# VH-VL binders against RING finger and SPRY domain-containing protein 1 (RSPRY1), part 31

Target 1, 184 residues: RING finger and SPRY domain-containing protein 1 (RSPRY1), of Homo sapiens (Human) (q96dx4r300to483)
Amino acid sequence: LFLKEGRQLTYEKVNLSSIRAMLNSNDVSEYLKISPHGLEARCDASSFESVRCTFCVDAGVWYYEVTVVTSGVMQIGWATRDSKFLNHEGYGIGDDEYSCAYDGCRQLIWYNARSKPHIHPCWKEGDTVGFLLDLNEKQMIFFLNGNQLPPEKQVFSSTVSGFFAAASFMSYQQCEFNFGAKPF
Below, E stands for the ipSAE of ESMFold2; O stands for the ipSAE of OpenDDE; V2 stands for 0.75 times the mean of E and O plus 0.25 times the DockQ between their complexes.

## First folded at step 20 (VH-VL; framework fv_gevokizumab)

Design X4 (from W1 with heavy chain Y102H, light chain Y50W; at its last fold request DockQ between E and O 0.55; V2 from the best seeds 0.00; counts 0 for: pae E 2.7 > 2)
Fold by ESMFold2, look of step 20:
Structure X4 (fold): chain C 184 residues (1-184), chain A 120 residues (1-120), chain B 107 residues (1-107)
Amino acid sequence: as target 1 above (184 residues)
Amino acid sequence: QVQLQESGPGLVKPSQTLSLTCSFSGFSLSTEGVYVGWIRQPSGKGLEWLAHIDWDDYTYYNPSLKSRLTISKDTSKNQVSLKITSVTAADTAVYFCARSPHWGYWFDSWGQGTLVTVSS
Amino acid sequence: DIQMTQSTSSLSASVGDRVTITCRASQSIYSYLNWYQQKPGKAVKLLIYWASTLQSGVPSRFSGSGSGTDYTLTISSLQQEDFATYFCQQSYDDPYTFGQGTKLEIK
């Protein structure tokens, strides 16, 4: 969803049907399973498995949602191509300077392998987690069931554009992405 | 027991640099999530956050003052320092240092403050 | 910048009174709100963090509530030691601004 600058009551919706916004099976760690329609991911391995989506966001304001299918440890947010996802070392999204992630199991925000607590309760199965990227204001905002956290700005000291939606999963964790095909 | 104590010059002339030191005990600035920051209070007015520095050497500044502020730490001496360049009478205030063991979300331990006056 | 407004600069009360102090933010701050107590010659004391969580060692007569832009600090039965100045502070977005303070005075 592309939000018009300066008014929360006005917005433009970007049609992504011709782009096939989905999890990128060519930009994924070895042991992550991706559904046939590309919108669900599950880790079936003991390692921390990661993926980026197919669409690079370079300008404007963007938003996607995730439905929590399992309530365990996942790190979900935004990463550039420079994020390495060192999964064999237990690292994923939010564990380098090019990515920032929300962790609703441990109640943490991750950036550059540093964590800080947030006020949200632990996420539960069926919860909706929102991910806003504002490239005009240079901020990322995370939501749990519509409840907003403080803007995250630190990743913009390392990069200013070229973000992908991204996620990392502990063993047996699963979620479903909504890049705009379903109403928010 | 956590203790913080500010020290400063008392009087500074306009256009000069104000240097402040926070000496503390009962905690380590190397502990994850620990921040030490500076807050000031002009006479008869409210509190204004200036800056803080965290356990991992990241610095955070009030945007309106950032060009004039430098915060630094010396972990071996248990000290945090603040410099304010090009001071004016508007910088006259009581200066407090304070600790947050919770990522700067709140400050649970404060010093008693030191008065700094900017005057010719 | 997020402006924090404490509409009452001073408030007179007697020991035993129930006292409320209000704080309004210029935008939603999603419970990232703290309350501090300041007495002359003493270190500033944290009372409440994240709008409603009582700091360890603070008497249970203190409580915090509110959401969005509107927050309150309540003292359920005022004691002699509670005469002080009370500040709210938001920790949602920099600069981390304070209210102007509410001085609680003997009536």
Scores: ipSAE 0.539, ipTM 0.801, lowest interface PAE 2.2, mean pLDDT 85
Fold by OpenDDE, fold request of step 26:
Structure X4 (fold): chain C 184 residues (1-184), chain A 120 residues (1-120), chain B 107 residues (1-107)
Amino acid sequence: as target 1 above (184 residues)
Amino acid sequence: QVQLQESGPGLVKPSQTLSLTCSFSGFSLSTEGVYVGWIRQPSGKGLEWLAHIDWDDYTYYNPSLKSRLTISKDTSKNQVSLKITSVTAADTAVYFCARSPHWGYWFDSWGQGTLVTVSS
Amino acid sequence: DIQMTQSTSSLSASVGDRVTITCRASQSIYSYLNWYQQKPGKAVKLLIYWASTLQSGVPSRFSGSGSGTDYTLTISSLQQEDFATYFCQQSYDDPYTFGQGTKLEIK
């Protein structure tokens, strides 16, 4: 996770380029496959599988990107440690008050098991989804190929810190994550 | 046909609490994606958004007025209420209620408004 | 807060004229922009949402365009009933904010 440059209008910047993150093989549901380098996830089950990254955001402004490998149902965004992964019950990121997720397949934003539509077209293979977390302003902003949505703020009524990049995958879905290993 | 109608006291004294009611018909505030909001307009001035409430009882407030505002709904009566505490002359305005059919992004139906004057 | 500024507070025109009203946001609002019409003693009327989508029941002579910070409401051929005050409104971020209004008067 890194501070996003060039896409912020009112954010104060802090250089934290030495901090790295990857998908956490120790904080993942049973049937989600994570690549050896911890930057790709693939669901090889019929259950809704989830994972959090290794880095906990407690302050500041952070950004990561995801490349869509398959264009099916996924819920990608931010979740705290209190967010629960119940893969057999279809419980994923955005299904409780401690997480918020972008769904580019169904064109929805998920929070507390409630969905609302967004105006982005359905994501397709090769698309880049951006995820901005601003704990100073208490907002999350989602991007599709650089186009941003209105900020999401509701999750901060339940928690104000301790967020991880997180994702949930329907069967046979796959994404690649960039937490700063490549330029954004 | 969607209709909204505001009702209020007309006159309120400074420091008192202003209570407004929006009665509506032609739609349900149990329908997913539906919001009802309050907007006010001082004489000769522009519009100011105050608050809105959605079908699932989530509330949204103008941050500059949040400490003084309380919005609530009674779905069984098709009513939305707004309370404004500690009113001053600056709260004198025409108050409108309006429906948003799509997650608060626009208001497609408005009441005709009710004038509220704050005066001693 | 996002400030919304309309090009002019008042405008005079004649029936049949092409009329353009502009609205500028203090920051990009990414097409989360609505246009309303207000007449004395009548309910405010939604004209355009999502910057360019015409509300059902609104005459086709009304259109909206723009992106980023700059948006435009156009009336292709002004009718007598179009003399009113027009407001833009952003719904990108809270608080939702309105332009100061443009009063369209008969010349």
Scores: ipSAE 0.892, ipTM 0.934, lowest interface PAE 0.5, mean pLDDT 94
ESMFold2 (binder alone), look of step 20: mean pLDDT 90; pTM 0.921
OpenDDE, look of step 20: ipSAE 0.881; ipTM 0.929
ESMFold2, fold request of step 26: ipSAE 0.482, 0.484, 0.476; ipTM 0.774, 0.794, 0.778
ESMFold2 (binder alone), fold request of step 26: mean pLDDT 91, 92, 90; pTM 0.927, 0.931, 0.911
OpenDDE, fold request of step 26: ipSAE 0.890, 0.889; ipTM 0.936, 0.934

Design X5 (from W1 with heavy chain V34Y Y102H S109P; at its last look DockQ between E and O 0.57; V2 from the best seeds 0.00; counts 0 for: pae E 5.8 > 2)
Fold by OpenDDE, look of step 20:
Structure X5 (fold): chain C 184 residues (1-184), chain A 120 residues (1-120), chain B 107 residues (1-107)
Amino acid sequence: as target 1 above (184 residues)
Amino acid sequence: QVQLQESGPGLVKPSQTLSLTCSFSGFSLSTEGYYVGWIRQPSGKGLEWLAHIDWDDYTYYNPSLKSRLTISKDTSKNQVSLKITSVTAADTAVYFCARSPHWGYWFDPWGQGTLVTVSS
Amino acid sequence: DIQMTQSTSSLSASVGDRVTITCRASQSIYSYLNWYQQKPGKAVKLLIYYASTLQSGVPSRFSGSGSGTDYTLTISSLQQEDFATYFCQQSYDDPYTFGQGTKLEIK
């Protein structure tokens, strides 16, 4: 089932670009390539590669978007420092209790290695995925082209702050991040 | 065929603990995909979601009642139990258990419900 | 918490009538709205989920519509067995709250 609700955001967002948030080249798996401007990631290996951004969210409401460049398996969302990514074992964001991820290819939400279906269609090249982190309400909300999913709250049973935008990529997948450099 | 059946004490005194059991068949909570939850309905009033539990023993509670609620499951018996502590007259209601898919929190099917009256 | 309001607590109708029952959420629930039917002595029955998806086995005379905060259950041609109480429920956010119900009675 696919519901069309249109693109609408009702939450206050904090612009990460004001603090120069970008993908962290020092907190990235071995075979994940990050663009010079730090806003694009591409997996050049068969392993499940991961990256976190440079900015840690400890309070407030934060939002970023990802443009899907390739429509394969990626797990994108939020992770803390305690989240452990094991690229050779196929563990990425959403595979531990300290991270939660949206998967538009398999149409799943991931938390603590658990998955549940969401109602969004499979993402396509050019699609925009939105990621809202509300530490006041202790919830994460995912969007596809503005269509909103129910909030995810489970991760907050394990941690309530210290989140980074993060993503894991299967083989030869690529996406572009917008932390506020462009209008949402 | 999926079926759920509630059982309870019928009558409970104030301040005591109410224990309810949901026995179900046609599915298992050892398998990924479902929640079993409790909903109650005071006479002549609307429905109130209380709690539910999934296949991995993750528990979810109505925040307004969380401090008094404990939900658990016995997979081997296909049972889900709910305990409500420090009951008052406000807890008098028909208590239902129901199944929910983990991809959506609609309830289907429902048990027939069991009436619990809190009275001295 | 999200409050669900069914402003009409009771409605009288006749067999064959087109009946509409409304439900309003205190905030947008993005079509995560379910409809149930309750009859005395019977288990509550799911009719519609995701605002407009008809549950398997439910007669096609039942339909759901709406978006944002406002939703409607429609019975195109009321049958005798349809006299019951109908509840809406949001499944967008916990706690998962219900409307107070609309009792559909025989005129």
Scores: ipSAE 0.732, ipTM 0.877, lowest interface PAE 0.7, mean pLDDT 93
Fold by ESMFold2, look of step 20:
Structure X5 (fold): chain C 184 residues (1-184), chain A 120 residues (1-120), chain B 107 residues (1-107)
Amino acid sequence: as target 1 above (184 residues)
Amino acid sequence: QVQLQESGPGLVKPSQTLSLTCSFSGFSLSTEGYYVGWIRQPSGKGLEWLAHIDWDDYTYYNPSLKSRLTISKDTSKNQVSLKITSVTAADTAVYFCARSPHWGYWFDPWGQGTLVTVSS
Amino acid sequence: DIQMTQSTSSLSASVGDRVTITCRASQSIYSYLNWYQQKPGKAVKLLIYYASTLQSGVPSRFSGSGSGTDYTLTISSLQQEDFATYFCQQSYDDPYTFGQGTKLEIK
């Protein structure tokens, strides 16, 4: 969904909220389970399983949210098509130069297999995690229950557009995506 | 226990390259945890962040000075170096190195600082 | 660049006074604000990070508060060793900019 300052914000957000975005069952690592409605994912395998959503964002400002269903290790954020899912090697979203991810269990931001701590508390079941991509200012912003972190910019040194919402899951982890069908 | 010490040339002529070295002890840049960065203070003025570098050789630069700055490290010597090209009198300042946790940009501890004067 | 403004460049106060030093950002910085103390001939010292978290080893008479664009450092009962220059610094977005400083003097 699009976020813009001024009169376009609500219109563009509402317009995109009428379009059902979902996790792409054809753009997913080997063992990830995706719900029939395409908005929940769960890993029951021992490998680190990943998925991208159905929308490629090329311009503007975009925002989606995730509800934490299980409070374990997940890496959720943004990835281009070039990001590779190496599920048996433990590589997922944030583990290459084409992706950046928020990890609320270990309190880390991941980019290019490099992690840094963030100041948010560990996420809990029921928490809402927000993901903003600003292709105008070339920044990504992560939120926990409305509290934002400083912008992340390093992924834009390797790529400037073509991002998908994306996530990776440790065993028995689960979350639910909201791409705008529900109010933020 | 944690200590940082700046060293530099004291005097540099205009248009030359200023080279600074930060020697530190009590922590390492060989594993995750810290940045080492440079901040300067012109006489009677505020502080200006210049650059920092982490354990993985990622470098971060003040955008307004980026074209003139190069930060590097030598992990085996526990040293971080900064070079500033094409210096002018505006680069006269006390230069500090400081440690920062890589997930935040607060600086603790700082070195004592080293004065660099740009003068013909 | 985010501009950090300390509206007062110098303050006079007496030992025992409650002192406040203010800092304003040119945009919201979401509590990513730090406070430092600088004395002549000494290394700069971190006092407060993330607007209100007291750094280890800093006396409890120091406190930080604020949100959005407006932040305050408070010294609840001023001591002789607290006469120094105080800087705020935002850590929200690069370049990580500092205020101009507020010098706290005896009078």
Scores: ipSAE 0.202, ipTM 0.709, lowest interface PAE 5.8, mean pLDDT 85
ESMFold2 (binder alone), look of step 20: mean pLDDT 91; pTM 0.926

Design X6 (from W1 with heavy chain Y102H, light chain Y30W S31N; at its last look DockQ between E and O 0.50; V2 from the best seeds 0.00; counts 0 for: pae E 2.7 > 2)
Fold by ESMFold2, look of step 20:
Structure X6 (fold): chain C 184 residues (1-184), chain A 120 residues (1-120), chain B 107 residues (1-107)
Amino acid sequence: as target 1 above (184 residues)
Amino acid sequence: QVQLQESGPGLVKPSQTLSLTCSFSGFSLSTEGVYVGWIRQPSGKGLEWLAHIDWDDYTYYNPSLKSRLTISKDTSKNQVSLKITSVTAADTAVYFCARSPHWGYWFDSWGQGTLVTVSS
Amino acid sequence: DIQMTQSTSSLSASVGDRVTITCRASQSIWNYLNWYQQKPGKAVKLLIYYASTLQSGVPSRFSGSGSGTDYTLTISSLQQEDFATYFCQQSYDDPYTFGQGTKLEIK
């Protein structure tokens, strides 16, 4: 998603057929199940399983959404390639200096294994969670059903570009990604 | 009872470094979610946020002043310090320190402030 | 920077009056808006946080409301001790800016 500056933010849909934005089955921890369409993931293991999408964002303003399928612990947000999946040690997206994540079950924002409470209620099945990355202003913004949190900027002290949409899943957790093929 | 007290030099000459100390009691700088910050008020003007430091030593600066500001803490002394380099008359103000146990989203306890005048 | 505007710099009122003080942000701040009270010679006091939540120990005659860009502090029945300067402040994005203040004076 590219948003133009002006009287208000505007939204332009990118044709994703040329980009093929989906969960990357080659950039995923050992036990995460990815749907054949590449837009849905489920953890069937006791470990904290992680994935990055196929599209690396280096410039501009980008937005994707996730539909909550199960309401348990997931950490969903943005990570660079330097973020490491340490699934058997409980490290996922938001647990290092190269990633930042929204947790709608525990109501936390995660960065560098530090958590900060947010004001959103706990997410529920069917909720839509939004993820904005603005590489011009160096900020990340999280949404629950259109309700916006303050921008997160701490990750930009460690890295300034090269982000992927990314997520980590506790046992039996599942969500569905929308990288723009469906209207926001 | 949470209390904060600012200490400063009163008068500073232009181009010097202004050093401020916030001494406090009734809370710990090591408690998760605790921030201590500095806000100033020039005479007859509104409040301006300068900086804060959190329980985990992360620092946050007003972008317009960042190159001149240094915030630090000494947990063992219950103190937070602010330095402002290369001061000018525009830095004349009452300086407040304040605490947030709420990740910096609001500051629920303030000191009474200390006046600093920058003049030759 | 997000500019916070309090359109009234000074307001006269009598004890018992209902008083409203307004604050406008230059962009939506999603209820990350706080109200502070300042009296000469006293520490600044937090009244309202997150637009409408009353700080512990603050009298219930104070209330906050608003959303988006427009926020209001209301004193339902003004008391003698309420004559002070009131500042709004956004905590949505740095720099965390304040309004210029509204001084409430005895009429």
Scores: ipSAE 0.483, ipTM 0.801, lowest interface PAE 2.7, mean pLDDT 87
Fold by OpenDDE, look of step 20:
Order: sequence, then C-alpha cells, then structure tokens
Structure X6 (fold): chain C 184 residues (1-184), chain A 120 residues (1-120), chain B 107 residues (1-107)
Amino acid sequence: as target 1 above (184 residues)
Amino acid sequence: QVQLQESGPGLVKPSQTLSLTCSFSGFSLSTEGVYVGWIRQPSGKGLEWLAHIDWDDYTYYNPSLKSRLTISKDTSKNQVSLKITSVTAADTAVYFCARSPHWGYWFDSWGQGTLVTVSS
Amino acid sequence: DIQMTQSTSSLSASVGDRVTITCRASQSIWNYLNWYQQKPGKAVKLLIYYASTLQSGVPSRFSGSGSGTDYTLTISSLQQEDFATYFCQQSYDDPYTFGQGTKLEIK
C-alpha cells in the first residue's frame, strides 16, 4: 500500500562529524554500554536505558542516522537537558515534553508520554533510521531507509533549542550511530 | 452513524468575533486518535483548513490564521467550538466541521456546513 | 506551505467514461494525499486516503494512485451520481492544504 519513495534529501543537513559528536558516556544510564568509539550503544539489562550525545544543537539543521543492530524496542530521536530518563520506571526519550522519539519496533512516535502510530513497517536488523532536526522550521523528521514521515512539531511548544541526539533501549537492544563519520 | 452539525451566527460585522459550534454524534472526542477540525470554503473557491483539536486537548492551527483562532472542545457535550477574532469580509465562507478518525490523516466525516457572512 | 494544484478546474465527461483527475503537490507528500467529493447541499465525502486506500462504502470504480508529488483519482466508469467537484488534500504537513478542485460536469 505504501510504496518506497526512495532515499531523498530534501533538507540541507549539517554534518556532525566536524564536531566529533558521539554518545556521552557521562550522560548515560547505569546499564547501557557505549562502545570505545562512542558510536554504538547496547543495553545489558532488563531496564529501559538511555543516553544523550555530546553535542547540543541550538540552531540550524542537523541530521544523524542509526543502524538497527537488534530489532527490539528502542526509542530514538531528540532530547533536551530537561528530559529525564528514569530507567527503573521505564521512562525514556519521548516520555516527557522535552523529547521526541521514533520507535520502529512498535511503529510509534513518542512525545510527552503519548504515542501515535506511524506508517513505517517495523524496522529490521540492518535498517537505517534517519533523524532530522530543523530548528529553523521547528520540526523533527524521521526516516526509515530514506522513507520520510510527516514532521513532528509538538515538542517545540515546550522547547525550541538545546537538543541532543538521544536514545532509549529496552533489554538487550543495540544500535549504531552515525553523526557524520560516514556518508549518509 | 457519525454525524456532525455546524452552527453559527449567519451574519457578523467586521472586527467582531465569530463563534462557531460543532455538535457531533456517533463518536467520542475522548477516543484516542480522534480529531475534530474546522475547514472553510469561500464561495466559488477551494477549501481551507483552519484548525483541529484532538482527544487530548492538543490544538492545531493554520499558521496564517493562528493569532485569530481559538479552538476548544467540550467532550461531555460532544461539541467543538471555534472562535475567529477581528473578522473581515475575507472571512465570509461556508464553515465545515469534520472528524478525523486516525491522527488527522484524513477527514472521513463532514458536516453540511454553515454559511457565515461578514458584512457591515 | 505545501501548494496543491489541480490543473484542471473543470472536466466534461459522459456516463460510462473513464475519468482521471490529477493533483500535484509543491513538494513530496509521501502518499499523505486524500481525495474528497463535494456536491451542492451535501456533506463532503471522503473517497480515498493515503493516496490509494478506498474509504469504506465508496464504490470500487474509484481508485487513487501516485507517489511523490503527483497523484491521480480515477473513475473507471463514470456514473450519473459522480458528477461533482473533487478535491485533493495533503495531510503531510500543516497547514493541511487542499487543491482548488476539479468540477466534473456532464457532457
């Protein structure tokens, strides 16, 4: 029913590689393991673990990608410093008004603990998820293998800047981040 | 059966506030994913989306009219209201309320519309 | 804003004809395209959503196709009751804009 539109880049994106963005080992929940190069995360617990990257986006258009290593429940997207990740209570990115997340396993978008369905199929191992943050237009756009979803704008009613790439992981889930180290 | 019915003043003077009410049946605005919105159509012209409100009181406005629009709901009465301030002749149109069953992706049910004329 | 263009404002056809109505978006809307039918004095009727999904209760002679920026509503065999105005609408991004409409008239 929904045809693949192909990988299209409709927005100018800022490459984060120049600023050496990586997952922040100092801003990570207790049982989330970050790779030595800071680009891979794996949850080694039964709790919902979260991490933010090292770079704060205050202006412009930014983009990063995630490769799905395991196809379980993860919530990946953007979060501010005001976002609170409570791993023991099962709260992660998208569960407050200061974050928004894409969930390819349950086919949901999360914001302020509210979920809505998206039309993407469930992600699979090897899939690429794209995350666009446009602070000029005050919108977030999610991609699965180049297929674009409608922009998410609700988070900007609570905050308009200071976003980090962020992710929350259910038990034993893993993904790899590309902040520009590799071509998109 | 889903039904929607618009009600309005019919005639309003310039600079006044236009108040519209949508009464509906056959569904609840407490149901997750349900939206109720307003669309207008000037005579001989196309349709223009104005605003909609969802089950969780999130409001969405046409950016070009946002400063003049206020949408609200009374779930207990199955009503959605729209207010348009500082009306001009450009606001003369048939106003429709419509229901979206699933996160605003489409409007599957419409009212018959109510004509509102702005004239001195 | 995303502009929706129905280049044909009016179309004449006869009962039994195959009719196509086109709609173009100013940018890709990724199949978030809906088709509506409007008749005087009647409520607007949803025909197609998500570019090609037929709304429940709508006759199978109606179909939608397209992708990216270009979409088409097709009536395989026009019936008398199908003479009306047809609108496309994108639901990809706010404001959720409509085409100007295509009036289908009897020849």
Scores: ipSAE 0.890, ipTM 0.936, lowest interface PAE 0.5, mean pLDDT 94
ESMFold2 (binder alone), look of step 20: mean pLDDT 91; pTM 0.926

## First folded at step 22 (VH-VL; framework fv_gevokizumab)

Design Y1 (from X4 with heavy chain H102Y W106A; at its last look DockQ between E and O 0.34; V2 from the best seeds 0.00; counts 0 for: pae E 5.4 > 2, grease 19.5 > 18.9)
Fold by ESMFold2, look of step 22:
Structure Y1 (fold): chain C 184 residues (1-184), chain A 120 residues (1-120), chain B 107 residues (1-107)
Amino acid sequence: as target 1 above (184 residues)
Amino acid sequence: QVQLQESGPGLVKPSQTLSLTCSFSGFSLSTEGVYVGWIRQPSGKGLEWLAHIDWDDYTYYNPSLKSRLTISKDTSKNQVSLKITSVTAADTAVYFCARSPYWGYAFDSWGQGTLVTVSS
Amino acid sequence: DIQMTQSTSSLSASVGDRVTITCRASQSIYSYLNWYQQKPGKAVKLLIYWASTLQSGVPSRFSGSGSGTDYTLTISSLQQEDFATYFCQQSYDDPYTFGQGTKLEIK
């Protein structure tokens, strides 16, 4: 996680360590397991389980990464508070107008329960997936091992700020989040 | 074999609405990820993307022209239509429809184009 | 909008020549760059996509290269049928934009 002014990384504002960015065990669907340090999640249920992180992004340019632990279906991206987890109906992040998600297993971008294919290869265990939110330009950019997709903008027709990092997991899927505690 | 063909009026008077139809075969706009779009080329000038519509009915418009453009589709007829309102001489061009198989990909199949002239 | 510039509007060359056509983007487009061929009376043809990938059915004398903002199309040994106008296009960000074209004339 970092704050960057402008489109390119020319300089940055550094957040104080007093803010602990992690997955929010109080903002999570019923059956998702979250690690004690709050940076790993795993689904052990047959339903599609979701979580948001602890911090809200209202302005600027923000970035976080995920390390793929299992290469199955996960939908990882950004969601506002208005995004609802409908785990019993199979709805997760990217399945409403308040969220947008990257699916590296099926090679899809999800928004409003609609998908489009992307050109990244299927993700593999150990891959690094990046998630950039640019609230100045109103765009989201997804990266696989440093290779970026074209900007995604559709979610900004419904909402313009108040985003959280968020993810949804199929059975037995797991990943580890890096909100900036280690270098990108 | 993917094929696209444009049809249109040939001549349109200023201030009227230009309507274009793209008929295609060899693919379906119900195929996940597929887009069909419109590109135009004024005589002796470059190509300008106008709009496209995807398999899931989402529409995308060139911001400079958005207020005058409407794109729509009829998946059962394999057709995509474009309307341009309030035309002027600046809208005189060859109009192409083209397919893209997914986001970030090129337009891999084009129609032959149809000339539309805006003149009194 | 991302502007695409082809600084050469026309180029003359002889059959057998190696020809290079350049295209510059106003910002980085991360290899989301495509090349098209337009001949009078014929449909526009995709030649190269993602900067360097040759479209199926396109002769191997065509190649693409480049990164960031600067891209090239190369024809290694020009043939009579290569007389055409060549356009670059970025597919990175909406609106998708094209270069103004380079007309290749065979001497």
Scores: ipSAE 0.222, ipTM 0.701, lowest interface PAE 5.4, mean pLDDT 84
Fold by OpenDDE, look of step 22:
Structure Y1 (fold): chain C 184 residues (1-184), chain A 120 residues (1-120), chain B 107 residues (1-107)
Amino acid sequence: as target 1 above (184 residues)
Amino acid sequence: QVQLQESGPGLVKPSQTLSLTCSFSGFSLSTEGVYVGWIRQPSGKGLEWLAHIDWDDYTYYNPSLKSRLTISKDTSKNQVSLKITSVTAADTAVYFCARSPYWGYAFDSWGQGTLVTVSS
Amino acid sequence: DIQMTQSTSSLSASVGDRVTITCRASQSIYSYLNWYQQKPGKAVKLLIYWASTLQSGVPSRFSGSGSGTDYTLTISSLQQEDFATYFCQQSYDDPYTFGQGTKLEIK
């Protein structure tokens, strides 16, 4: 459920007390729509839209999940504040050295604009993608329905802290985020 | 046709630096996704991955040997080099260079290998 | 490090036999496993990658299966040229370790 213009009461009705983090409406590209509770994003634009969450990870081990609502092109993972959102140029999460992203549509991992294949099948509607950030071990691990990919380590050559959950969306793509509001 | 050929000194004394060169043809290390790596095999034993380098000059090392290994490439010459410092008898092996065509998922082309013996 | 174990170091078989070689990882490697063939005096040959994908040019009598920690290379009908040493290798995490090899010998 996304906020519609003129429906100011919807987000006031949402209980945010159990939410540890949410998508940051103040750190989002121009045309990405975020739900009132801040846990769902949808791109209705023709540009590649991106968003970071509200919580910065500077230490420890962190995990969040995404439910795939639409199975098109998205790049979801982790990004620092140094990552740039250039939506009109197709610049998204994983396209610089300060971010790394999982792409379940094209079956790729993105880092520094480099794409390498992974073994997971294409994601489908209803699939759960897991994102583990281990700053102790300096690795990111991606999951599809509990199946683990090899750890990604390259991003840590550029940065070792200050990561946000982040995602980039092609047109008409939508995902739901779980930052701990529901049990994993 | 993809071909790789290793070259080395054959014999190296302990504590010296071992320099190996992999010359290849049939592909370019400027091609996105291409990796070239080194694997060694002591006589009668299994294979051990040492290091590899990708088309974008990213290097990957076996953590147990990282301090002694340096891998580099010369794309213009179609060569990849490996240096191993402070060698001991444990470094005696046949050394192979191999190519991975796409992001190192597997080595699909191998050289014949070159024997290196570490002995005083 | 992930240890790769091939429980059988040597195996004897005859031409025409169905042969199975097993490989076990010390932890799950989630199908990031390759199979190689090594013959004396010849370059190592890739047979299977990602556990079950047949490398281009490799005969269809070769197949790979498995998941988690346990993987298998199968030769459906052994040919004379298949007598060699076979290695598994995990590509899940560095260092990318190999099994100790299984030598397939003629009975």
Scores: ipSAE 0.891, ipTM 0.932, lowest interface PAE 0.5, mean pLDDT 94
ESMFold2 (binder alone), look of step 22: mean pLDDT 91; pTM 0.919

